# Miniprotein binders against q9h3h3, part 115

Target 1, 235 residues: q9h3h3
Amino acid sequence: EDGFTAEHLAAEAMAADMDPWLVFDARTTPATELDAWLAKYPPSQVTRYGDPGSPNSEPVGWIAVYGQGYSPNSGDVQGLQAAWEALQTSGRPITPGTLRQLAITHHVLSGKWLMHLAPGFKLDHAWAGIARAVVEGQLQVAKVSPRAKEGGRQVICVYTDDFTDRLGVLEADSAIRAAGIKCLLTYKPDVYTYLGIYRANRWHLCPTLYESRFQLGGSARGSRVLDRANNVELT
Key: E = the ipSAE of ESMFold2; O = the ipSAE of OpenDDE; V2 = 0.75 times the mean of E and O plus 0.25 times the DockQ between their complexes.

## First folded at step 9 (miniprotein)

Design s46
Fold by ESMFold2-Fast, scan of step 9:
Structure s46 (fold): chain B 235 residues (1-235), chain A 84 residues (1-84)
Amino acid sequence: as target 1 above (235 residues)
Amino acid sequence: SPELIRYKIEMLLRWAEILLKRAEELFKEGDPEEAKELLEWVLRLLEMAIELAEKLGNEELLKRAEELIERAEELLRKLEELLK
């Protein structure tokens, strides 16, 4: 985001991952309980570090919904990290292709569609739509950031299992659009997150692989998708 | 997974050290407010590392986190003195 270094963004992401999460887990909780849970924990009101006047008095890193078929698989993140350090000292070029090879070799394949929205009704409405799509089985898993102390936009992340599976990435985009989402979406592979690839990274890499823009009455999928790594329109 | 917990601790320590060095640089460059903001993140990451290291029972990782906290607290003392 604007004014932050890539290292600062990486540290914030790790801190959020380590703090407690508020989770609706459809594998163990009846779908009928979702609407009450969403009403109790609207992301525009849940505070990052807790506030007695908010839904939470203790810190919350993420608010998440797990689908019935969700099975977490992070791959070999430790092997990825070792290979990354070797790559940095090798003098080999650091490119999207090289990072893709590292991810495949170490089975770190998950990725996510990102949408950034200001705190308020629109954010809460978008999150509710995404959460229902996850519980109904159109999406696998999603999370949304709580409200930061400083304010600013919040992010909704919608995950897919394999960023190299273009059809799967595009199917997730279609499901997001079917849930009523019309804002800009960008897709980031988790390997970039693990390696600290954010805006203003020192290798000047674009931190996202795909971009999706809503298109009324054009595409059957409701959006135009650009492959940012290869500069090719997919839809 | 103890192996995954160890990896998380090592990553927390790595990012804490990178940000701490950056905070020290900002302090020297005359940007104390920005240095303090980064230092608050450093302390948060180190607190998480300590909690995980205690859970894992790894004395070496715990000591590394404590050493970085001492260094961070020293910078915090300097910043608080300068900003009063």
Scores: ipSAE 0.013, ipTM 0.438, lowest interface PAE 7.0, mean pLDDT 84

Design s47
Fold by ESMFold2-Fast, scan of step 9:
Structure s47 (fold): chain B 235 residues (1-235), chain A 84 residues (1-84)
Amino acid sequence: as target 1 above (235 residues)
Amino acid sequence: SPELIRYKIEMLLRWAEILLKRAEELFKEGDPEEAKELLEFVLKLLEMAIELAEKLGNEELLKRAEELIERAEELLRKLEELLK
C-alpha cells in the first residue's frame, strides 16, 4: 500500500487548482518582464503552502505562463463528471473508446505533455525554456507544480487544445524539444485527470496516449514519439 | 457557475469523507504520523468546501462540511495527544 488512491490524487489536483496561482500572462504583460518573473519565482523554491524562506508567503497551487493567444476552454466538466458517475452505476464496460466519447460529447478536449523533474537547477532551467516558448508563441500555455513538503518530483504540464488532434499534439512535442527539453515526456488527455484516472486504476486504463523520448541524430524533430495504445512509433 | 461550484463542494465533501475514513484506519492500524498527514489534508479540503459553500450561500452544504470537520477535529485531538 503506497497510501495513495485515485480519490486522493483527484483531491490534491482540485486543491491545487483552487489555491492561488502565480501567473505570467503574456496577454497583458510585456514579454520583456518574463526573465525577472522567472528569477523571482523559480519552481524549485516556491513552496506549496508558503513555507518560511520561500518566495511565497501564502499557498500556491500552480505556477503558470499564458501565451498571448491563449483562450481557456475547459468544456462541460460538470456534465462529464455526472455522465461518468452514471456510467459507473450502470455497470457498462469502461474502455478508452467510452472515455473518448464522453470527452467529445462534453467538449472536454484539452490535454497535456507532462515531464517530471526533481527540484533543482534542471527543473528551473527546463521551466524557463518552456515559459519562453509560451511567451514567444510556440506553445499556448504551461504550468509547473510548486515544491511539495515531502520534496518529491515536480511536474511541468504543457497544454494543447485537442487531444484527438494528433498533428497538434506532435507539433507541441516539437516545440518542447526546440526549447531544449531532453527528458521523457508523456501525453495525457485532461478527461482522465478530471475523472481521477491515474496510472494505477481499477479499470486498467492507460491514461497516457503518447510518449516522447529525446534522440540525437537520425531524426529531423529531435525526438521519437510512441503511440502507447497501439505500441507504434509515429516519428 | 453556481452549478459547477455546487458540484465542486460535493466532490470535496465526498473525497474528505473517504480520506477521513482512511485516516481513522491508519490511526487504528498504528500509523499515527501517516494518519495525521492525511488528516491535515482532509481539513484543508473541508476548509475549501466551507469557503465555497459560504460563497454559494448553501447552508445544507455548509452544515455537511461542518459535521465532517467536527469528526476530523476529534481524530486530530487524539493524534496530537499520541504524537506529543
Scores: ipSAE 0.488, ipTM 0.853, lowest interface PAE 1.6, mean pLDDT 87

Design s48
Fold by ESMFold2-Fast, scan of step 9:
Parts: structure tokens; sequence; C-alpha cells
Structure s48 (fold): chain B 235 residues (1-235), chain A 84 residues (1-84)
């Protein structure tokens, strides 16, 4: 696994986005059906490419829950990509600030809190808590990866509409903590995902903007949040 | 949109070629099981590219995907012979 490149991670992400998703859509489905859906599709048992022994026989890219107010908006990803190629050719510095400017210009504003958990009960329990928070209106939308490899971690993504809206990002963190989540969280703007900014990227950028650590009794918010881009503690 | 479909095909083909070259390296380095696993993913990406290219009606992109599939299938034949 040490040979994993940013291009490989980007290819896997695009393939997952293009494959079918298992979706609980609270805009059209009664909240009373959520528990049965969660029991049918626990993320630790749903396989990425399908398996007759799993809940799915066909490939599944993501397992997602859409809140009642969810409205998908990816912005102008094509314009973003063209501008990114021009930026790389220009010799202009590639920094969090220049990427933020590209994202704003092309309306690619969404971002997500990430948590990585091993397959098993803890993952399924965490996902159930997040899914309930989405259906109850405390979070907008979330997804979790299916099980792709033996022992590999799976990721839960909790989205916010605008990564430049610091208050909104922090409110999502608070809602995740209120749902009982205690693990490490990192926040990644979707612009970084579209441009292939993962760990070990060639520009040596931190792949996340914020980091949230659970604080038992220390913070009224239940967590300590660090702005990694500016090296400032927010809470 | 046709432009978005073309963009997706171009990216799938670009990554498939990069990862295919790596699968070929792993085969030469004596890691045939890892090479086969990566190659299966490459073939998966190329199948997606073909479906999109057919939908778009772009013969050039379809031909590029088919050429990469032929190259990938040649490596797969060598790996299956070695791993039997």
Amino acid sequence: as target 1 above (235 residues)
Amino acid sequence: SPELIRYKIEMLLRWAEILLKRAEELFKEGDPEEAKELLEFVLYLLEMAIELAEKLGNEELLKRAEELIERAEELLRKLEELLK
C-alpha cells in the first residue's frame, strides 16, 4: 500500500462517484424507515464491488443519507480544472490561499468533515448516529465508503455547503459531537478533492483545513478545533 | 453535458495509463499479485471510459480506451499464466 499515489486515490474517488449509490433520501422517505435501512446496509458489510455474501451483489460507490433540505451543488468543476492547469503552468505559488480563490471563482464551495474508522461495530454505530442527525435536520448530508479491502479503514464524510463559512463548519462539528462522535475529525474542501490534494501531494499542502479533537469536559463545544491552514486554535 | 462527459473520459484514460504502467512495473519487480489487483482496477476504469465514449459518440476516445484495454489484457494473460 505504500505505493499509493495521489492519482490512484483520485481515480478511486471518481470511480466511486460514478458507481451506484445506496441512498436514504429524507426528502422523499419517512424518517421512520431509517432504522430498517441502516440495519439492511451496515457500511462494514456493504462491499465496494459486490459479493453474493454481502447486502449487495453489484458495485456500490457510496452509502449516503440526504437531509430534507439537501440540494446538490458541485459548482463549475470544469472551469476549476482548466484554471488549475493554467495555475500550474503560470509558475504562480500554489498555496491554500490561491486554491481558495480558485474555488470561490468557480463556485466549488462545499466541504466535508472526515472520520476514518476500521470496519466493524464502531464504524456502523458512528454511521447510524450521523445518519440520524442528518434525518433529524442537525446535519445536511453525509456518506460513508463501502468495504473495499481487508482491514482497510472506511471514511464517513459529513458535508457543509460552504467551506469559507467558518461558523457553518464549526456548527457541523458541534452537531457531529452531539451525535456521540469522539474520534479525530479533519475538514477537507471539495476543491482539494477535485484537484487531487491528498496526503503526499507534490505541492506539500496540508490536505485538510481544520482538525477537531474531542475534549472531555474541557470545552463547552465538546471539541477543540484547529485551523491548520492558518495555524490558529479556534476553540 | 457533452463537455463534462469528455472531461471524465480524458481523466479516466489518463489515470488508467498511469496505473497500467505501474502494474507493468510491479510485474517486472516480481509482485504479480499486486500487479493483478491494480490491473483489475485499470480494466474497471477503462470499461467506464468505453461506456462514456460510446454514449458521447467520440470514436477517437473509444479507440484510445480500446488500445489501453488490449495492452492491459496482454499483461493480464501474462499474470494469469504466472499465477496458475
Scores: ipSAE 0.464, ipTM 0.828, lowest interface PAE 2.0, mean pLDDT 86

Design s49
Fold by ESMFold2-Fast, scan of step 9:
Structure s49 (fold): chain B 235 residues (1-235), chain A 84 residues (1-84)
Amino acid sequence: as target 1 above (235 residues)
Amino acid sequence: SPELIRYKIEMLLRWAEILLKRAEELFKEGDPEEAKELLEFVLRMLEMAIELAEKLGNEELLKRAEELIERAEELLRKLEELLK
């Protein structure tokens, strides 16, 4: 639901992370099993809190696909949070630059491309494309939210290891486009998620670093990417 | 990782308290349906905090979660009576 406050969004994100996940792990599962798994757990039908009529009877926080090279590294989230409280107390300006420095210091470097889609065939088709790209090694890891009990759009998150690695972020965008995805994408570093930087935040920061738009007739490589922090086109 | 589990419990309790206060405000402001929706989410967070506190064996965190649940259940009773 789009009416949530930043605190509510942060709490929902943590609750989803802590609930069980449905995972296709390409490090231990043959790629030939992916199509059956995708058919069993279409995200438009998997329910957030379980339903006897859905594929799941128990709560599911996320539906995820791990690539063969996936190596999770959350960084020092506790140290990040302590430093964030100190920063707020200090009166120092809170800007994209200061948050970037905080993230680097505490090695909280991961980030994600986000796409929001209504429940239905198009969501399931988009997720299948992303999942195949992950298993084939073109993307590293991705997850999609299950269907909320009250409906609303679902989110697909495609992760990169280092939001400060601009080339890596752009490479992931290119792979998403190559998978057939044409909707709007926005890129959010996980440090913003951990610190509760969502829409309508107290510091009036843009909650995303990059925006990607599909281009059909241009000379671009399938997308136009905007650097939101500098408000400039990256091409 | 007991320290990470403790951190998660503390964050759940902190956010639950903030959102519970907001649900109480929504009730007073005349938005009982929005208050109930938010309160149901708060109760879900508190149930997760209790499960983690029990696994961790931390009586103080468990006690804190139980106190917030009692407060949440009191608001739920008022909302259910009003929304009949």
Scores: ipSAE 0.222, ipTM 0.653, lowest interface PAE 4.0, mean pLDDT 85

Design s5
Fold by ESMFold2-Fast, scan of step 9:
Structure s5 (fold): chain B 235 residues (1-235), chain A 84 residues (1-84)
Amino acid sequence: as target 1 above (235 residues)
Amino acid sequence: SPEWIRYKIEMLLRWAEILLKRAEELFKEGDPEEAKELLEFVLRLLEMAIELAEKLGNEELLKRAEELIERAEELLRKLEELLK
């Protein structure tokens, strides 16, 4: 549309991952320090490239909070990439089921709930709630994008270990809602990110597996979760 | 692993070349401000590629990155003169 391509989005994702991160690591930092850290680095004010007047003087790729029990496991991404190339060359259909099988085979199982918010108080408040839930042990790990040069919405990502574990995905949704979050959430497996599955992808796949909507009085848990692939309501 | 580092460098170089070509097109189409913003991002990707290539000790990849940065810097020079 505005010159964005799948290649540009992939390049931005890799650059963000490779640039420095601002991390509150609850494995090594006392929980009592979280409020001061959140006040120092509100995501609406932290800029992607260290613009004048921001709290950062250097580029920041992500602002993250690691929980006490966080143990990163990316799986075999190299094996996944080789299998993906082979699948494309084979001429076999590329479907959600085939991608799920590749992810399981190569142990690339992590995924994330996504929420997109405009820069400002509501973003900072939402991030603070998520960060506290991570430090208190209700969630495992989360990150939020810094403010881009162009402006626009920022994204909060709340990770789970295994996108095939529906109960774990739903438990994370409940914890997000308990933290006071009421906006639309969508869930994306990291395998889709590694393989470049974004909006308007070549294979016409929906880039997210689940959708969560806040509904007062709709369910006992305060949200309705939909399996987007099968169009089946889970809660 | 060295294979994973090489993969990252190759992807960074591929994307840098594609986006550099787009920045050159934007310059020719009369969109110098958009060209400069995209070019600054391309230079960032090339800086990352150079750092990884030096760490890996791969002179072929380092040379490819340096050739692209030279091309990018030439466009940046033209854009800076135009945007005075």
Scores: ipSAE 0.403, ipTM 0.804, lowest interface PAE 2.1, mean pLDDT 86

Design s50
Fold by ESMFold2-Fast, scan of step 9:
Structure s50 (fold): chain B 235 residues (1-235), chain A 84 residues (1-84)
Amino acid sequence: as target 1 above (235 residues)
Amino acid sequence: SPELIRYKIEMLLRWAEILLKRAEELFKEGDPEEAKELLEFVLRFLEMAIELAEKLGNEELLKRAEELIERAEELLRKLEELLK
């Protein structure tokens, strides 16, 4: 929407990952402390690079909540990157199937549902709902971006362990909807993030695999999920 | 962890090189404003890589970062003159 290149979006994501995170870790912190933590660090007020008027004086890359059962596994990212360089040099076609195979070979399987919201009450309320679902065990892990200096939308990311597990991806969607979220969701595998696949990428790939749209008074699950790559409805 | 620090430096250098190449292409294609924005990320990543390489004591990684920053600063000079 802002006209940035895929490389620009990848650069912003990498910078955020390298900066410090604010984390509520339910593996070590009682659930009773979550409400106070959410009040202290509302994402609409936490600034990307720090500000005397914000809850943070130092840069914050992400605000995250880890569930009690969360066990991080990024896979072999270095092996993935080496294979990606080799693929680009080989002249072979770069397709969703080729990237999926690279991800499986290197065990880089995690992915995430994305929602983009403007800074304000609705963002903070949506994040609080997601954070509670994580701490209560309906979701495994989530993070939200801080407010950028230039403004613009913030993103909430809700992770699943395995993007090839459609049932797990759909179950996470259901849990997000049960938390009261009604906005558009899109699903992106982390392999795309590591390899810099964003909108307007060089390979003309769709940067997300699925989309979820809220359905008023509709199906039992509360949303319609579409496979974007194949243009096929899953629900 | 020296291994984690090395991994971070390698990631910073890899992305700096990718972004610098793209910034050079954008400059040639007539998009100097986007080229400058990518170049600002390149310089930040290289500054971080230099700091980490110094802490690690790795002269090879430090030299790689310094070569990229020289290339980045050359593009920056051209962009600043064009965007006056």
Scores: ipSAE 0.292, ipTM 0.698, lowest interface PAE 3.1, mean pLDDT 86

Design s51 (at its last look DockQ between E and O 0.49; V2 from the best seeds 0.00; counts 0 for: pae E 1.7 > 1.5)
Fold by ESMFold2-Fast, scan of step 9:
Structure s51 (fold): chain B 235 residues (1-235), chain A 84 residues (1-84)
Amino acid sequence: as target 1 above (235 residues)
Amino acid sequence: SPELIRYKIEMLLRWAEILLKRAEELFKEGDPEEAKELLEFVLRLLRMAIELAEKLGNEELLKRAEELIERAEELLRKLEELLK
């Protein structure tokens, strides 16, 4: 994505969050309606800014599935932002460790596994698998980006409650693999998203904490997970 | 949360200004199609900022967004003349 800056990616993320979402909410909608909903809103056909020829005529920021037990908790984002501005002016080093402490202090703990796929059958099939896992209770929440005006890859985000809970992060990875997903996954804590940590950020931080690669006939979990910050294998 | 809304407006305005400057650079560098795509996104960010500023009732933030929209619309006019 030539010409993208961390600011551009952060702006796109906020704009998507603020635009309307297409949501299947298992807390209020019977699981039996999921297949029809997935057929109505395949992510390869839903357009970011609307198109009379697509399933949507109006802008869509995200297509999401909420699990039956989903209880959103974004923490104290306001306090996080204030503390972040103070940290930047303090002269303290900005590292994964200091951001982790900031996130814990302000209870901004959620994070997500990311997978990037080209528009088409494989994306729609992967999303359907993830959506079913959410509705069946193996995952809590997921969302997928709509098709961009300029084309390019779309992203599926699979959320966990607490990025500091390594076992919970790894259990989500296992559930994603059990749903038939074989592509590269990377894990990003929401604190990085709120603070605008993307590629080529000014602090030279890796924008993700973990990387998961599908492993044929090796690991019992079906993947190898690497801690990117410490360069340590977790599986 | 009014404070979170204000934060979102300020970030939208900061990013819009940064990206608007980039769109102006692309126009000068001879990349009008790329400049127009980026500018359309900038205008979307500014419209979001205006809606939030009106909801918040913050005249200063509203004025800042309106000033950036005027600047963006000036560039859009130049791009439309060039790309016709």
Scores: ipSAE 0.581, ipTM 0.874, lowest interface PAE 1.2, mean pLDDT 87
Fold by OpenDDE base, look of step 10:
Structure s51 (fold): chain B 235 residues (1-235), chain A 84 residues (1-84)
Amino acid sequence: as target 1 above (235 residues)
Amino acid sequence: SPELIRYKIEMLLRWAEILLKRAEELFKEGDPEEAKELLEFVLRLLRMAIELAEKLGNEELLKRAEELIERAEELLRKLEELLK
């Protein structure tokens, strides 16, 4: 990826995080209103910059659903960044273990399952399934990117509290599968995002820890989860 | 935190500057439409930076953002003249 592309994508991601979000908060809004909200703001129609004829007139960074148990805790992101800069300056080897330790030390433990879908009915249906799972308490929090002007793939992010809790990560995968999602899932710790660890990074670190593939007739979980770092199946 | 806000501003300004240079290159290469689209995004980033800089009360970062805005707006004017 051209360095320009990486910086543009990073800037766009940051801008999206800073723009207004369309949020359904199950802590304050009755679950019975979810269907109306989903119908009002289908992610395939919500536009990033509030295009004419879209459900939104203003820019939207993300569409999100917060579950009853959702508590925003980002940890010490600032301390993490300072420690990361110091580590880079030290010339010490940087490994997945190093990142894990940094994350634990600074309590930046959140991670997310990611799925990429083309705009349209399949995306909106997938999002509705995920949103329902969040409101029902099977998942804690999820977000989906709005439609881009170019019509590229949209991403659904389903969060877990602790990327180091393998069971929690697997449970979230199971809940996503139970919601009817059959596409490829990849799991990425937020610490990797905060530290700018993307594909083809100079440290040759895989930015995703896990991959989940849907399996027909397989185990009760309905998916095969691969640890990418160790190339080992976890399910 | 104020430190996090500062970091966000610095990143916005850095990206805005890089993308502004790319927009200038695109303009020179004869792709004014792509340059315009990129420039509109640059201006958005810079507006965000200004808002945060004002919130933080950081005059240095504010000044840097304003300088980049002036440069971006000048390029935008040239692009718009070319596209009429």
Scores: ipSAE 0.483, ipTM 0.846, lowest interface PAE 0.9, mean pLDDT 89
Fold by ESMFold2, look of step 10:
Structure s51 (fold): chain B 235 residues (1-235), chain A 84 residues (1-84)
Amino acid sequence: as target 1 above (235 residues)
Amino acid sequence: SPELIRYKIEMLLRWAEILLKRAEELFKEGDPEEAKELLEFVLRLLRMAIELAEKLGNEELLKRAEELIERAEELLRKLEELLK
């Protein structure tokens, strides 16, 4: 069952990646059109498979906003997968350090801050704030899952281009907080996603590199960020 | 990129096979409703893999996907009869 759970989550994520996306691309679309687009496609109402009465008639895997500076670079994902398969058959230990080295070697450096919110106004409001931050240039790219089939939480992903660049990751956290987000954030490097390593994985790896908790009354609109690997507060 | 497309096909096929084995186990354990739900998801993954493999023009990957589909469809026929 433990191999089933992680692989099932990875397969569902891949299926969503492959279904159509609803995208606002600031590189080709005027920023003045963002508010109308957000009103047309609130994530609490866009359904995964195009249910009757939703704004979408087709499946939607993700709702996304691309910033003006967004330059996609997945790196050597096939080489990463091949090296991962070789590592698994070698009998050598699989650790967070091993995954970091694979990511660096194959230039799969992106990662994302994650937040999980129930469907409704708070989700739609949080997404709108993130989408505006992306279009205004404080963040580079974000996506949000559509409404779950059975009323589960939805996820907003806010990407950074290099999980080894700690300052860049912390700057993204600050921009998220400046957009009014107060919930728990967790950070996951994309190497874990590409290899299908989610919570409840067979290696008992924790795919969360950082946690961010909003602080009331701090010196700036900020947060307390914990490095999960070293149990060290960064802020 | 062709390399990314190949990666997606290979992962879809890997996960589809793992989940198909689980659906076959659920059938043997006498859990046909759960087996059918999982199997329908497996078939969706395999259709996605075929779509990508056709786009890539890779006959080896198409053959692998078709072999898994045949196995999945055989189980589906058994489950549909059982649940009738």
Scores: ipSAE 0.437, ipTM 0.808, lowest interface PAE 1.7, mean pLDDT 87
ESMFold2 (binder alone), look of step 10: mean pLDDT 88; pTM 0.861

Design s52
Fold by ESMFold2-Fast, scan of step 9:
Structure s52 (fold): chain B 235 residues (1-235), chain A 84 residues (1-84)
Amino acid sequence: as target 1 above (235 residues)
Amino acid sequence: SPELIRYKIEMLLRWAEILLKRAEELFKEGDPEEAKELLEFVLRLLELAIELAEKLGNEELLKRAEELIERAEELLRKLEELLK
């Protein structure tokens, strides 16, 4: 993978975060309005830059739902970025442990479960389930990407406060499964996103820390979770 | 913070320049549709950079973004004529 692809992915991620978001904020909006909002803005129909026939005439970076108790803490992203530049210049090995320590030092602890789904009714149904779980208090916050002009899969992101809190990460997985989600999930700490750690990165790091697979009629938990960084089964 | 905003502008401008050069290469190498698609994204990155530079009040960064927009618009004119 060359540098043009990596730079393009990083630029797209920053542009999406900076463009306007469509938000259902349960802290200020009654839960009874959620179903109408979901019908108005199905992610399969909301386009990244707006087009004829879409619900949006202007660019949309993300479609998001904030839970009633949601209180984000972004940490010291500026300090993280300065430390990252220093680390790269130092020549020291870049490993999952080194990045974990940078994240802890700068309090950049949030992370997210990711699911990738093709545009269509199944994506919209999955997003509705996640959104209801957020508004009902089983999850804290979630967002979904709009439809890109070229097509391709869309991503649903379900956030947790602290990627180092294994129990919290597993509780979020259980809530996602309880919402009816059966597809593969992977967990990515926001520190990796801020530092541009994606597939085929130059440091050969796995871009995700955890993986969750649905178990059909198997365990009582409903999913099998693997810690990819330490190669340990969590459930 | 002003420092974080400056950092974001500098990264947007760096990416815009890299991707603009790639769009120019794609145009010369015979894929004008792919070049136009990438160029439209470059123009969006530059719009974001300008918005942030105006909020920050930084004339130097604003001027750099405007120079890249002029270069991008020149390529866009050529692509639109070719794809007509």
Scores: ipSAE 0.261, ipTM 0.742, lowest interface PAE 3.4, mean pLDDT 86

Design s53
Fold by ESMFold2-Fast, scan of step 9:
Structure s53 (fold): chain B 235 residues (1-235), chain A 84 residues (1-84)
Amino acid sequence: as target 1 above (235 residues)
Amino acid sequence: SPELIRYKIEMLLRWAEILLKRAEELFKEGDPEEAKELLEFVLRLLEIAIELAEKLGNEELLKRAEELIERAEELLRKLEELLK
């Protein structure tokens, strides 16, 4: 009956984005330094608000790796917000299609593959694989959440430039799989994050657009990707 | 960009107000421990909003954040007295 879960998750995401980040930036740092950085900042040990016993004494919002070609483009988030408020007051249906239209109009196109893992070796190993793929140029940018005070699953986010570019989204999935990741992946456009579309949202929208499940096929590794919005298999 | 920073401050203030109202409701419903946990998070959001509003030089946003902090601190005083 808690009608505030989506708002609380949105606020936590904003606070994390605004707190300091631990960043390995391949645009300015030699790739040879990555292994030492990963050993110094394993996500299972980095704490959200700092702890003298952890790698960090100060708050950390995200642990991130930027690829050599990474060039951020957030679009017109201000215009998106104004249009969202207008849509909510208009009485028009709030659907995946209307949110897609808002995102395209305001050029808020980035999105991310999400994987949720419990703190521990498996999380740290998965993150190391993703970080290496980013530094080697197979992925563009990724981040992982630090360990929360209450405990719980942590999230690895692997970004793509344009959630409307089906091929690009699928190519990122393939690169994640090539990095050794076998867990469930879900894809969320950043427009949903900016508008506070999380689980238990009041519009009853699925908070993700795609789902990827690992599957071995003949001589090539692959995955089954489902379009959740249209209930159509893409692979 | 200043526009993006303004947007972030406005969202932080909006969520802080929503969650502060929820903390006030939890207090009235007899859930003071849950109210305090949520209120501590609200105070964190407001601290970030104030720091950004000061950096941006926006007195209107700074004033809004200060008003919400005053309201939050009043609830914190009541919670600390109750939980004593």
Scores: ipSAE 0.070, ipTM 0.566, lowest interface PAE 4.8, mean pLDDT 85

